# Designs tried in a protein design chat: VHH binders against D-aminoacyl-tRNA deacylase (GEK1). Part 7

Target 1, 317 residues: D-aminoacyl-tRNA deacylase (GEK1), of Arabidopsis thaliana (Mouse-ear cress) (q9zpq3)
Amino acid sequence: MVTLIVATTADPASINPAAALLAMPGWTAGPILPPDIKSFSNKQTRVIQHDRSIVKEDDLDLRWEEATGEVVDEVIFLSRHTAVSNRPALTVHPIGVLHLKDGESPPQGGKPGWAALPSTRIGPWFRLLKKMAEAHGLVPEFEITLEATHHGPITNKPTMFLEIGSTEEYWKRQDAAQVMALLMWEGLGLGGSEEVGKWKSETGKRKVLLGIGGGHYAPRHMDIALKDDIWVGHLLSGYSLPMEDPTQTKTTPGENYIGGNWRQSIKAAFEATKASFPGGEILAHLDHKSFKGWQKKAITEFLAEESINVGKPNDFT

## First folded at step 13 (VHH; from s02 with V101I)

Design t01
Fold by ESMFold2, look of step 16:
Structure t01 (fold): chain B 317 residues (1-317), chain A 122 residues (1-122)
Amino acid sequence: as target 1 above (317 residues)
Amino acid sequence: EVQLVESGGGLVQPGGSLTLSCAASGFTFSDYALAWYRQAPGKKRELVAGISSGGSTVYMDSVKGRFTISRDNAKNSVYLQMNSLRAEDTAVYYCAATEYIDESGYTYYDYWGQGTLVTVSS
């Protein structure tokens, strides 16, 4: 079973970390995947380089399996990050397009109402990345953060994005690229150490964070993700939870009268998280201060109806 | 608690002016882009004007030259100066905030205000 690392040659925040990783020992040239994707192999890891938009290259995991016969275990995308603030960042996030209804066109790949299987490595690698960035002098210049679930491409195996942000100057930073390469090197055990972030349902802590609400950088959920041994699934910012104000729609107050795609969003994210963490205890953590009273009530009632357990920060032990 | 609180709406005659204000709290205002949206009865919510963290602005075609968006980071506030108002400007106006805009220009709004009604009528 293999791990696919996907880079694009036109994005310095993508190709530079991939190049730094490929400069380490043990790589051999692999097959060329149609239409013209170069690959490199080291143990169970495959690095794929191509020229096209990373968020719109659907089903790359299935295409690898068909072309090579190798079963794909997970997909890791290397990409650039943009931020309204333009502040430098190193980020980790799951993907999905939860705010759109069926038939609407996603702005950056994926499909409406869909959440990919989240990589089990999101939490553990976020913590490892933070330690590595600190050790290599990137903090406090770079913020080390999670991002809420967003965009594509469509994938069928556990997926995450690793990103360098937030402007051209920082996308090109070789010290940031080196830290991302070290993260992958150590995280995948390529240097001989035990890999980091594989899910083992029989051992260890089994609590999995499902983030509900808050901003794009998930500050309240990030406090939980920094705790030792906590797993991280999907993180739903407010933009993934479209809720129609019942005052504006003349609807009777209550969960069954509140329109918008928020129920589908929560359910899709929960089911994808559950699928990535068999036997895990998924706890929904609400960023309470990001919700109005009617929103919080509706979400809490829906979580109860769906038998989705709610966790307070101290429940993540 | 995160809050966006609009004010300044009201009844105004055609050709008149109003200034809308939106006071923000609960997040780092200077890290966010702000926008005004409006929704007329029976219509979809539509972007009126936006302003980036650095002060760059965008406007819908029908309001260019009549409306001006501005921000004051010291007061954590965003404003919409509306001049030469027309009947079709009648709507509930909403303030919205985001810290993430993707490479296509699609805006991922984290927070919305409750709205302030603007009525343009003789």
Scores: ipSAE 0.666, ipTM 0.856, lowest interface PAE 1.4, mean pLDDT 90
Fold by ESMFold2, fold request of step 15:
Structure t01 (fold): chain B 317 residues (1-317), chain A 122 residues (1-122)
Amino acid sequence: as target 1 above (317 residues)
Amino acid sequence: EVQLVESGGGLVQPGGSLTLSCAASGFTFSDYALAWYRQAPGKKRELVAGISSGGSTVYMDSVKGRFTISRDNAKNSVYLQMNSLRAEDTAVYYCAATEYIDESGYTYYDYWGQGTLVTVSS
């Protein structure tokens, strides 16, 4: 029953937040995972440090269980972010590789057509991170944002990434690393406070955001995620929704068929979100302005066919 | 509303020239990398040229020296100047936009235009 935090020594945006967290009280050395992965223990939290690509070490949750007998409840990865704009950012996101078909090889880990179980902490920790970054003077220099679902590694338990971006200068920033460590310290309740982001379906809001459409930083969905007590599941940007233009193809005679992996992407993300939030009310929030008319029509019809409820912004109140 | 609207396609003789334009709206254009892709009948969509947010360019081998990509952030537009056109350049040309490229160079395009047809025929 442990929380597994994963860092790599190959990346200052990964190892520096881990080191800042390990400098806080209560850590003891843990077992060595094969081949030679160091670990540290504090209450129900386990930190492991490997030296490979953060997105390529698969099944660390199951490997921890095999080595120690402890069941992993969730996995948190510490990583770097890159952006086309190069602007500094602190980010939170779920993982998955929804745009690829069976047989395609994901360059950044994971497996085709797969969505990991999203961490229930994504929404609550995004909001907490924003407050902490403001309190520590990192805003407006760093943008505090979600990212749409992308990449691996393969995991079997609820998962999220915490990232510092977006260039070498900012990956090394110790004040950003300290804020990420404080987020984990407070969020996991290691200092004695109540932890943040535990799923409790009997009280409070039970509404879970499933983001459909938009860009990588999910601006329309971030407006929803900033509302009090909203839970966040998967966020599918346009790149996770491959849709073939019907004016360029004809498929089955007598059918209005829109090709591409978009149906499978939505279904995989919905099912993974549902599994992470038992009893939750999952609402698909569409970034309507990001779709052409034929795309929006197809998605809306599919959601209705699958009985996936659509939420407008006011439904998240 | 996010829009990528291509224009400038048409019929042209081999050796001729065309300029494609893509007008963008609904996102912060200067934060994005832009690209032109093309798709010939029966072929997969392929990258023709790309331009970073900072103006760095890349070209597929067969168009180097003939095609030039450029951007105008004040007009929220990306252009493809196509010179010395060949029959093999016949395709539907698409404008695409991304704000995220991973460390392997894999590009996560969120937005695509509807395309503009370029036909190069004697």
Scores: ipSAE 0.618, ipTM 0.842, lowest interface PAE 1.8, mean pLDDT 91

## First folded at step 20 (VHH; from t01 with G50A Y109W)

Design z01
Fold by ESMFold2, look of step 21:
Structure z01 (fold): chain B 317 residues (1-317), chain A 122 residues (1-122)
Amino acid sequence: as target 1 above (317 residues)
Amino acid sequence: EVQLVESGGGLVQPGGSLTLSCAASGFTFSDYALAWYRQAPGKKRELVAAISSGGSTVYMDSVKGRFTISRDNAKNSVYLQMNSLRAEDTAVYYCAATEYIDESGYTYWDYWGQGTLVTVSS
C-alpha cells in the first residue's frame, strides 16, 4: 500500500517542499499518471507533481490505483495557505465540505455534506511540525496551527493537507519548505526511523479528538492536540455548523426546533473520524465559548442522542 | 467568550438615517474581516457590506452610495452608516466575523451576532 504526496508545480508552497523532499536520498522516477502527471518513488511513498488545481482533481487515489495497480493507503496534499491577517503559518488540516446542502456548488472542490476520511497523522504530525519549526527558528514568526475541516478534492482514502502561508513572500520561504520536507521525511520513516502517526492495532484504544466549534484555526482544540498521544479527526468550526436562530426561521425540525445543517455536519464528521480510527475512542471536544447558550444546549443534546461521547480536557489522557 | 453585539437598530422613517454598531470581544479584532448581513422577514440572509482587516470594502448593489461600513480597531467595533433608508431595508441586521477567506473568495464566517432590528416605516 502506498502514500501519495501531491504537489502543484505552479504553487511555491507546494512544489518547494516537494522538491526539498525529493532532494533527499532514495528517490527514483515513478510511473506517469494520466494525463501527464510525473511521479517519484521512495519505499512506500509516491510523490506526484501536476500542473492543475489539486482541489478539483477528484479521486487521485483511485486513479493511481487504476493506472499502477498499487493500493493507496493515504493522500497528503501540499498547498499554500491564505489568511485574512496575512500572518505567516504552517498548517495541517483534514478536508470536507460539511456545511453545504445537497445541490449547492462547493467553492473549492469536494461535495456537499461530505467529510473525507481524516489522515491519522494529523495530530502526531501537528506536534512534530511544531517541534521542528521551533528547532529551526521559524517560531514565533510562523504560527504552527491546525485548520478546521474545509474544501476538497474528493478522496476515498485518509487525507490531509500540509500548507505554508500566508503571502507570496512566505509561500516561497525555503526554510519553511525544508521543515515541511523534514516533517514528511521523518513522519514517513524514509530515513530509517520509525514513522509517525500510523494507526496500528496497538493504538486502537487511544483517544481521538473530534473538534466542535470555534474559529478556523481551532485554538481550543489545538490545546488538546498538543497533549501527548492524542489523535485528531475532523475539526468543525462555526462555519461547518450552520444553526438557524429559532426566532428568525420558518423551519421547525421536530422537537429540537433548531434548523440548519449542523446535525448532518456533526454526524458526517463523526462517521468519517470513526472510520479512520477503528477501535479508537472518539471524544467530541466543544469550544464552549464560541457558542451561544441555545446552540450549546442543542449540540450537547444531539451528541447525547447519537451516543457521541463528549470529552473535557482532562478526558484526553 | 467570543461576542459580537449589535446595537443601533430601531424605527426610522423612509429617507432617514441610522448607524449600526457591533462591539467585538474574544478574538484579535485587527486580524479579522467583518461584515454586515441582513435578513428580511421570510427571506434568506444576504450580505450588505464587508470590510477586510486592511480596510478594503465591498457593498451589495442596492446599498452602494447609501451605506458605509467602517471599523475602529481601537474600540474593537465595526459600523454600518445607513442613509436614505427605504422600506426594502427593513430587516434584522447581523454582524459577522472571519479569519479565513479562500482563494475563490468564499468567506468562512465563524461568528455571528444576535442581530438588531431595523424597521423603515412611515
Scores: ipSAE 0.681, ipTM 0.863, lowest interface PAE 1.4, mean pLDDT 90
Fold by OpenDDE, look of step 21:
Structure z01 (fold): chain B 317 residues (1-317), chain A 122 residues (1-122)
Amino acid sequence: as target 1 above (317 residues)
Amino acid sequence: EVQLVESGGGLVQPGGSLTLSCAASGFTFSDYALAWYRQAPGKKRELVAAISSGGSTVYMDSVKGRFTISRDNAKNSVYLQMNSLRAEDTAVYYCAATEYIDESGYTYWDYWGQGTLVTVSS
């Protein structure tokens, strides 16, 4: 089984971290993935580089498996990050397109209503990244953040993105790239240390965060994710919870039904999270401050109906 | 609690003017891009105007030269000045806020107001 690291050849936030990683010892040239994707090999890690948009190459995990016969355990994408604030940032996040309904075309890959399997490394690597960034003097210039689930490409194995942001200036930062490379090096155990963030079902039930609500960077969920031994699945921002205001919809009198695809979104995120963390205790955490009263009520009721456990911050200890 | 509250809507004659306001609370306003959307009966919601955290603006073609979006970070508010109003401007107007826009320009709106009705009629 191998870890697939995916980089592009046009994005500096992808090029530089990949280059920094490949400059470390132990790498050899690997096979070419059709049609012309270069690869490199080090122990159980593969780095592939393609020249398309990072969100446009679908099923790279399956394609690798087909081409090489190797089983892909997880996929890690390297990419740039943009933000309204333009602040420097290093980010980790799962992928999926839960903000769009069926029939809509996603602008950043994936497919509507789809949630990828989240990498089990999201929580642990987020914490490790923060420590590394601090140790290397990137903090407080760079914010270390999670991002909510919001784009593709399509994958079939556990997946996460590692991103450098948030402007061209910072995409090109070599010190940031070096930290990302070290994260992958240490996190994957390429230097001989124990890998970070591997899920073992035999160790018993461990708490897995399913974030519901909040902004793109989900600060309240992030606070939970900073806790030791907390695992992280999907994070659903407000935009991934399309809910129709009952006061604006001509609903039949007496029906307390809240329209929108928010139910499907939560369900998809939950199922994907569950699949990535077999035996784990998934706890939905609601960002209460981000919801209107009627939204909170609807979501809470739905979670109960679906037998999804709700956790408060103190439940994640 | 996060809130966006629109105000200023009402009935106005063609050629008239109206100023919409949206008061925000519960999040770091200055870190967000803001927008006005509108939805007419039987039509899809559409972007009217948007303003970045830095003050850059974008408008839909039909309102260029007539509408002006602005923000006041000290008041946590965004405004839409609407001049030379037309019957086709009749809609419910919504304010929205986001802290993330992707490279394609797609905006992931985190928060929405309840809307305010603007009716342009003689």
Scores: ipSAE 0.791, ipTM 0.899, lowest interface PAE 0.6, mean pLDDT 94

## First folded at step 21 (VHH; from z01 with T98S)

Design aa4
Fold by ESMFold2, last read:
Structure aa4 (fold): chain B 317 residues (1-317), chain A 122 residues (1-122)
Amino acid sequence: as target 1 above (317 residues)
Amino acid sequence: EVQLVESGGGLVQPGGSLTLSCAASGFTFSDYALAWYRQAPGKKRELVAAISSGGSTVYMDSVKGRFTISRDNAKNSVYLQMNSLRAEDTAVYYCAASEYIDESGYTYWDYWGQGTLVTVSS
């Protein structure tokens, strides 16, 4: 089981957590990946550092395998976060570019209509990060939050991003970097404790959240993700669910046709979530208050048509 | 509970003016970027104007100098003052809101209003 952690050298929100992690015991130098990417090894964990765009260096999992013969099983990216509000945040999120269609060029990497396999650790590490940030005095200054699915790079294995935001002052914060390093240290079990968030084919609570609707920070889905033992897959905010108002854009003969890429977005996110959680019970959780009546009707009918189970908050207890 | 409600649309002659309003609720308005989009029949929805949480504005080229976007955080409202209207401005105008902007300046709009129709015709 190999975990690949990716950092970039020019981004303090990326390289500082990586450096803090590498300062902990047990690291040795690893091979240099083409074209000139340093690596470090500790048990089943590999850290690489590159100097290009974190969202555009594609297929690092396969490139690791090509260079070393070692199969990567999951990828964790360390990055900075930007926000309209510029408020400080520590974030966890899956990646994908679900709102774009074939032929469109994504400005932040990935590929149109694609959802990466979500890391199984998103839910458990979000909860662990929240506890660690509180214990280390970062709350309430930093908001601890999930983000909805967005951007690249292209990956082939379960993936998540860990981010520090939202301005240069906060990207540089060493106490935040230290908490992210501690999250990875404890979450991967590198200090000898049991690792956190590995999906096991065993009996137990197997409910997996698929978030449908809401804003970028997934406020209604956050309520679910804070519950004990809930796994988190993709989170589709409104921008990943393009829906055309049927009263304004009717180019088809039927009244029930709702244009836009929203069906394909839901299907791609569901299939990627399902693939990351074999045997899991995937429950679509709708942010009902974020939808107009015609949107909610269309989405619920589509979920039923696709046999995607809907979960209410109580279904996650 | 999240709502963006546009108003102020209507029929206007070429060269006339309208003010569109969008009242927002269900989120912390001051943390959001706001935009006006429009969609003419059979065409794609296009950005008309946007305003950041800090008040910075952008406009599509064809409306620069004629349209002004503004926001009032105390009233949770964003406005579009449209002057020197032309037939090409005929469209349904939509209010949009976002709390996320990427490093390239690309804004990801999560919430949309129902639209208000503006018709510019003799």
Scores: ipSAE 0.637, ipTM 0.844, lowest interface PAE 1.7, mean pLDDT 91
Fold by ESMFold2, fold request of step 23:
Structure aa4 (fold): chain B 317 residues (1-317), chain A 122 residues (1-122)
Amino acid sequence: as target 1 above (317 residues)
Amino acid sequence: EVQLVESGGGLVQPGGSLTLSCAASGFTFSDYALAWYRQAPGKKRELVAAISSGGSTVYMDSVKGRFTISRDNAKNSVYLQMNSLRAEDTAVYYCAASEYIDESGYTYWDYWGQGTLVTVSS
């Protein structure tokens, strides 16, 4: 029943939005979790602050339940974003480690081949964040974007990350932290308005985006996510779709199998998305221009074999 | 369409030199990190060299002092100068591009070229 918001004390992109949220009305002290993790409560929302790496601290939802008896319905992590370009950004994304195989150690938590249940709020809160950032003068300085599915920690309930990037100067920006706090305040309905992005028990009218291909910031999939009433599940960029080039040596005559972990990645992401959106219409949206012809052919054939529906942009309305 | 097109591979004698080139299109080249990977028969693909958007470089130990990675943002190209080549450098060499690096320094490569074969033998 509760929403767990996780902040880390050493990360200004995490603790500053949490502090801004806690400065708003209605917070009371909550229990102290072992070893010395502070918590705060407001209606259905619980904030915890801990001093360990956010991506390595697994099962915080279950640990909250064990310590308090309260069932966690979803987890929201507040974190920093890093980028090759160092451009300022405010981001929203699901988590998972789909590119790694068993036996590989993920540097940012999670486990190989795993995709968390995506938060149903990813799409709606991305749209709300964009509006709030514009209204508060953060655009165009900050890019407002989704990120493809990546990293941990391990969670058991619907999960998303909210991030401020992409350098120390911008991680510390208090105006960005305030916008993230307002997003959570309004998105969770803490001020009395209706919350945003909760999945309703309905069928047949709700399109859910499963993004396949493209770069880390999902540009083709963001075009879909900006449409009204579109829900967002997992977003698989090229790095989550390892595919072995068939022009390399094949050992089996007549075998037309494309190696790599891409099938497992798509299947894990699809099943996690489906689990977060019961009764939803999951549509795989391909960033066609990000694929070579042999990759596109293999992916479309696999989607058909698995009965995963493909959506063109017009299928999302 | 995103493209990474490698060229410059071929047969070379031990001690010789080759320059590999990778021409990129379909993304903002200056925002990306670029890398060369290689894969020898029966081996896993391994990082050879990488160059950040700001020009910082890293090399695998066995190629330090022999290989140089560079980039030309005006030509949307990344290069690998390979000197003092050895038989163990025989591999297919792949160009890769990424716009995301995590806090641990792990780089998430979205795009790969088709590879260019380098054979070092007498």
Scores: ipSAE 0.650, ipTM 0.848, lowest interface PAE 1.6, mean pLDDT 90
Fold by OpenDDE, last read:
Structure aa4 (fold): chain B 317 residues (1-317), chain A 122 residues (1-122)
Amino acid sequence: as target 1 above (317 residues)
Amino acid sequence: EVQLVESGGGLVQPGGSLTLSCAASGFTFSDYALAWYRQAPGKKRELVAAISSGGSTVYMDSVKGRFTISRDNAKNSVYLQMNSLRAEDTAVYYCAASEYIDESGYTYWDYWGQGTLVTVSS
């Protein structure tokens, strides 16, 4: 079983971290993934580099498996991050397109209503990244953040993105790239240390955060994610919870029915999270401050109906 | 608590003017892009105007030259000045806030207001 790290050859925020990682000892040239994707091998880790859009190259995990016969355990994508604030940031996040309904075309890959399996490493690596960034003097210049689920590509195995942002200046930062490389190096145990973030259903704490609500960076979910031994699944920002105001829509089927694709989104996110964390205790955390009263009520009722457990911050201990 | 509260809607005659306001709270306003959307009866919600954190603006074609979006970070507010109003501008207008934009300029809207009704009729 191998970890597949995916980089592009056009994005500095992908090029530099990959280069920094490959500069570390133990790497050898791997096979070419058709048609022209270069690869490198180190123990159970593979780095692949392609020249296409990172969000549109689908099924790289399956393609690798077919080409090499190796089983892919997880996929890690390296990419640049952009933000409204343009502030420097290092980010970790799951992928999926929960904000779109069937028939809509995703602008950044994936497919409508789809949630990838979240990498089990999201929570642990987020914490590790923060620690490393601080140790290497990137903080407070760089914000270390999670991102809500919001784009592709299509994957079939547990997946996460590691991103450097949020402008061209910061995409090219070598110190940031070095920290990302170290994160991968240490996190994957390539240097001989124990790998970080492998799911062990039979041992340790099994609480998994499913974030519901909040902004793209979900600060209140992030506070929970900073806690030791907390695992992180999907994070659904407000844009992934399309809800129709019952006072504005006369076509509501019932007095308490809230229209929109928010139910399907939560369910898809929950199922994907559950699949990545077999035996885990999935706890939905609601960012109460980000919801209107009627939204909170609807979501709470739906979660109960779906037998999804709700966790308050104090439940994540 | 996160809040976006629209105001300023009402009944106006064709050719009239109206200024919508949206007061925000509960998040770092200056870090967000802001937008006005509208939804007419039986129609899909559509983007009317948006303004970046830096003040860059975009407009739907039908409102260019008539509508102006602006923001006041000190007041945590976004505005939509609507001039030369037309019957087709009748809709519920919503303000929205986003802290994320992708490399193509696509924005994901995190928060929405309740909306304010604008009716343009003789």
Scores: ipSAE 0.839, ipTM 0.921, lowest interface PAE 0.5, mean pLDDT 95
Fold by ESMFold2, last read:
Order: C-alpha cells, then structure tokens, then sequence
Structure aa4 (fold): chain B 317 residues (1-317), chain A 122 residues (1-122)
C-alpha cells in the first residue's frame, strides 16, 4: 500500500520540491515504469518523475500497480500554479473537470463531469503548509491557499495537487521548494513522526467541508478550512456551477427549471467526497454572497432534494 | 456581496453605436480578468471580448475592428464600445470576471452579471 508522488522534469515548481524531498534520508532507486519513468522509494512512499504533461498522463496509480504489484493508496502531484494576478502562492487542491458536458474537450486533462476522489490530506496539509510557510519566512510574500477543484489527470485513488505559483520567478524559488518538501516529509511521517491527514474509519463528529460557490481561491471556504479538525473535500467555485439565467433566456413560460450543468457538478463532487470519507459528516458550505437570489434558491433546494446537509461556520466544530 | 451590474443596452439601428458598462464590487477588481459574453435567444453564450488584469485584449472574429473592450480600475468598471452594429449583434450581453487562467490561456469565469439587452433593428 503506497503513496505515489508525481513530479515532472520540465517544471521547476514540480521537480525542485521532488529533488528537495529526495535529498532527505532514506531514498533508494526504484523500478523504471514504462516507457522510462524513474522512481524512488522511501518506506511507503514512491516518487516518480516523468517528462510529459502532469495533467494529461492518466492512470499513473493503476500503471504503478500493473508494473510493480504494489497497491497505490493515494496520489500527490507536484506542479506549478498560474493565476490572473501573478501573485506568489503555495496551494493545495483536489482535481476534477465538473463544468464540462460529455463530449466537450478538457484543455487541462481529466474528463467531462468527473471529480477525482479527493485526498483526505487536503485540509490537514493546507493547515500544516500554512504553519511551515510562516515558520520559514515565506509569509506574507506567498499567499498560502486552497484552490477550487479543477483539471486532471485522470486518477482512481484519492488525489491532490501541491503547487507553487504564480510566475517563473516564483516557480524556481528554492525556499518554497524546501517548504513543500518538508510538508511531504512531515505529512507522510518519513522522519519517524506520526503522519498527518490519514482518514480512519470512524463515525460521529468528523466534519468534511464541501465548498459551493465563490472564486477560485475559495476565500469563504478558507475560513472553514483553517479550523482545527476540519476535513476538506471538493471545492466548487462559480466556474464549476454553470447556471442559466431563466429571466434572460426565455427557455420556458413557467420559469420552473434552472438549466446548466450545476446539478451534475454538485452531485459528482458530493459523491467523490463521500467516497473519500467513509462515515464522515459532509456539510455543504455556501459562499452565498457570490450567488444571485435565484441561484442560491435553486442550489439550496437541490441540496435538500439530495439530502446534502448545509453547514454554517458554527457547524464546523 | 459580489456584484456585476451591466448597463447601456438598448435599441439601436444598424450601423449605430452603443457603449456597455459593467460595474463590479465584492472582489479586488485589479486582480481579475473581465469579459463580455452575449447570448441570442436559443443560442449558446459566446465570448465577445476579454481583457486581462494587465490590459491585454482578445476579440471574437466577427466583432474585431468594431468593438473595443476597456477597463477602468479606479471605477471598478469594464466597458464595451460597440460600433458599426449589425442585426446579428442582437443579444443579451453579460459581463464576467475570473481570477484564474490556466497555462493554455483558458479562463475560468466565476462571476456573471444579470445581462443587458442590445437590440439592433430598424
């Protein structure tokens, strides 16, 4: 049962954190995955390095299992981050392509309408990353944040991305790469301490955030994710919730139906989150100020129809 | 509260001009890319023009040379100057905002306005 860490050789925000991690004690060379993907082993952790698109090289978890016989428990990708603002950032996020309909072509991998199983480590490692970035002098220069669910590649096991952004200057930052390596070192327990963010099969007060609405960096959901004990599943920003304005489209005389892919997006994200957190209490947290009244009404009615509980900030304790 | 409020739509004759405005609030405007989309009845919403946080612009082919997108960060506003209007430009026009663009240049629009109707007819 192994953790698969994936890096790509052409991306300094990917290969530099991987190199920093591999410089720590305990690594040995592992098998070569076809066609020529190098690997390294330390305890339950496997690092692979390839030279193709990190978002389009699909099924690396299954391919590891086929090549080695070892079962993969989770996948962690190391990547660069881009942004409109070009501000420096260290980010953690789940993956999926929820806004596209079947038959549409995803520009950054994955498949339409799909949400990967989110890593259970997203919340705990986001909080650990923030602490480590502060301790190593990267704050306030780097923003430490979650990102909403987006892009591929296709995976079959719990998955997250760890990213350094947002420009070439910051992708190359060695101090940021070191902090990402320390996050993985401590988070996976490679130095001998207890690992961080593993989900145990339990019942009761285990709150899991399902974020609905807001911008790409999830500012309202970030307030929840910073609370102790909170697990983080999928985060659906506005772009994952396509909703047709019934007053402007003249689709029906009754105006009783809100078109767009938003129902399917919420359902896919909820089911993937549920699958990653057996026995967890999933609470949908709405960035309600990011919605028009008709959107909020439609979403809250759908959540009730699907028996998905809504959480206010106080419900996440 | 996040708001994108379009204005400036109306009835105009072919060959005429209109200026659309979109006033934004509830986010840091200068960190966002802005766009105008349009949707005619029964048609899919289509990108008309977009402007990056740095001021770079892109236009759909049929409006290039006729429409100009601009932004005023001091007023938190984005504009669409529409000249030489044609009947095919009749649509509801929406402004949109995004803080995320992937490395391929694909922009992920999180916020949308309510729309303003432009009708081009005689």
Amino acid sequence: as target 1 above (317 residues)
Amino acid sequence: EVQLVESGGGLVQPGGSLTLSCAASGFTFSDYALAWYRQAPGKKRELVAAISSGGSTVYMDSVKGRFTISRDNAKNSVYLQMNSLRAEDTAVYYCAASEYIDESGYTYWDYWGQGTLVTVSS
Scores: ipSAE 0.622, ipTM 0.840, lowest interface PAE 1.7, mean pLDDT 90

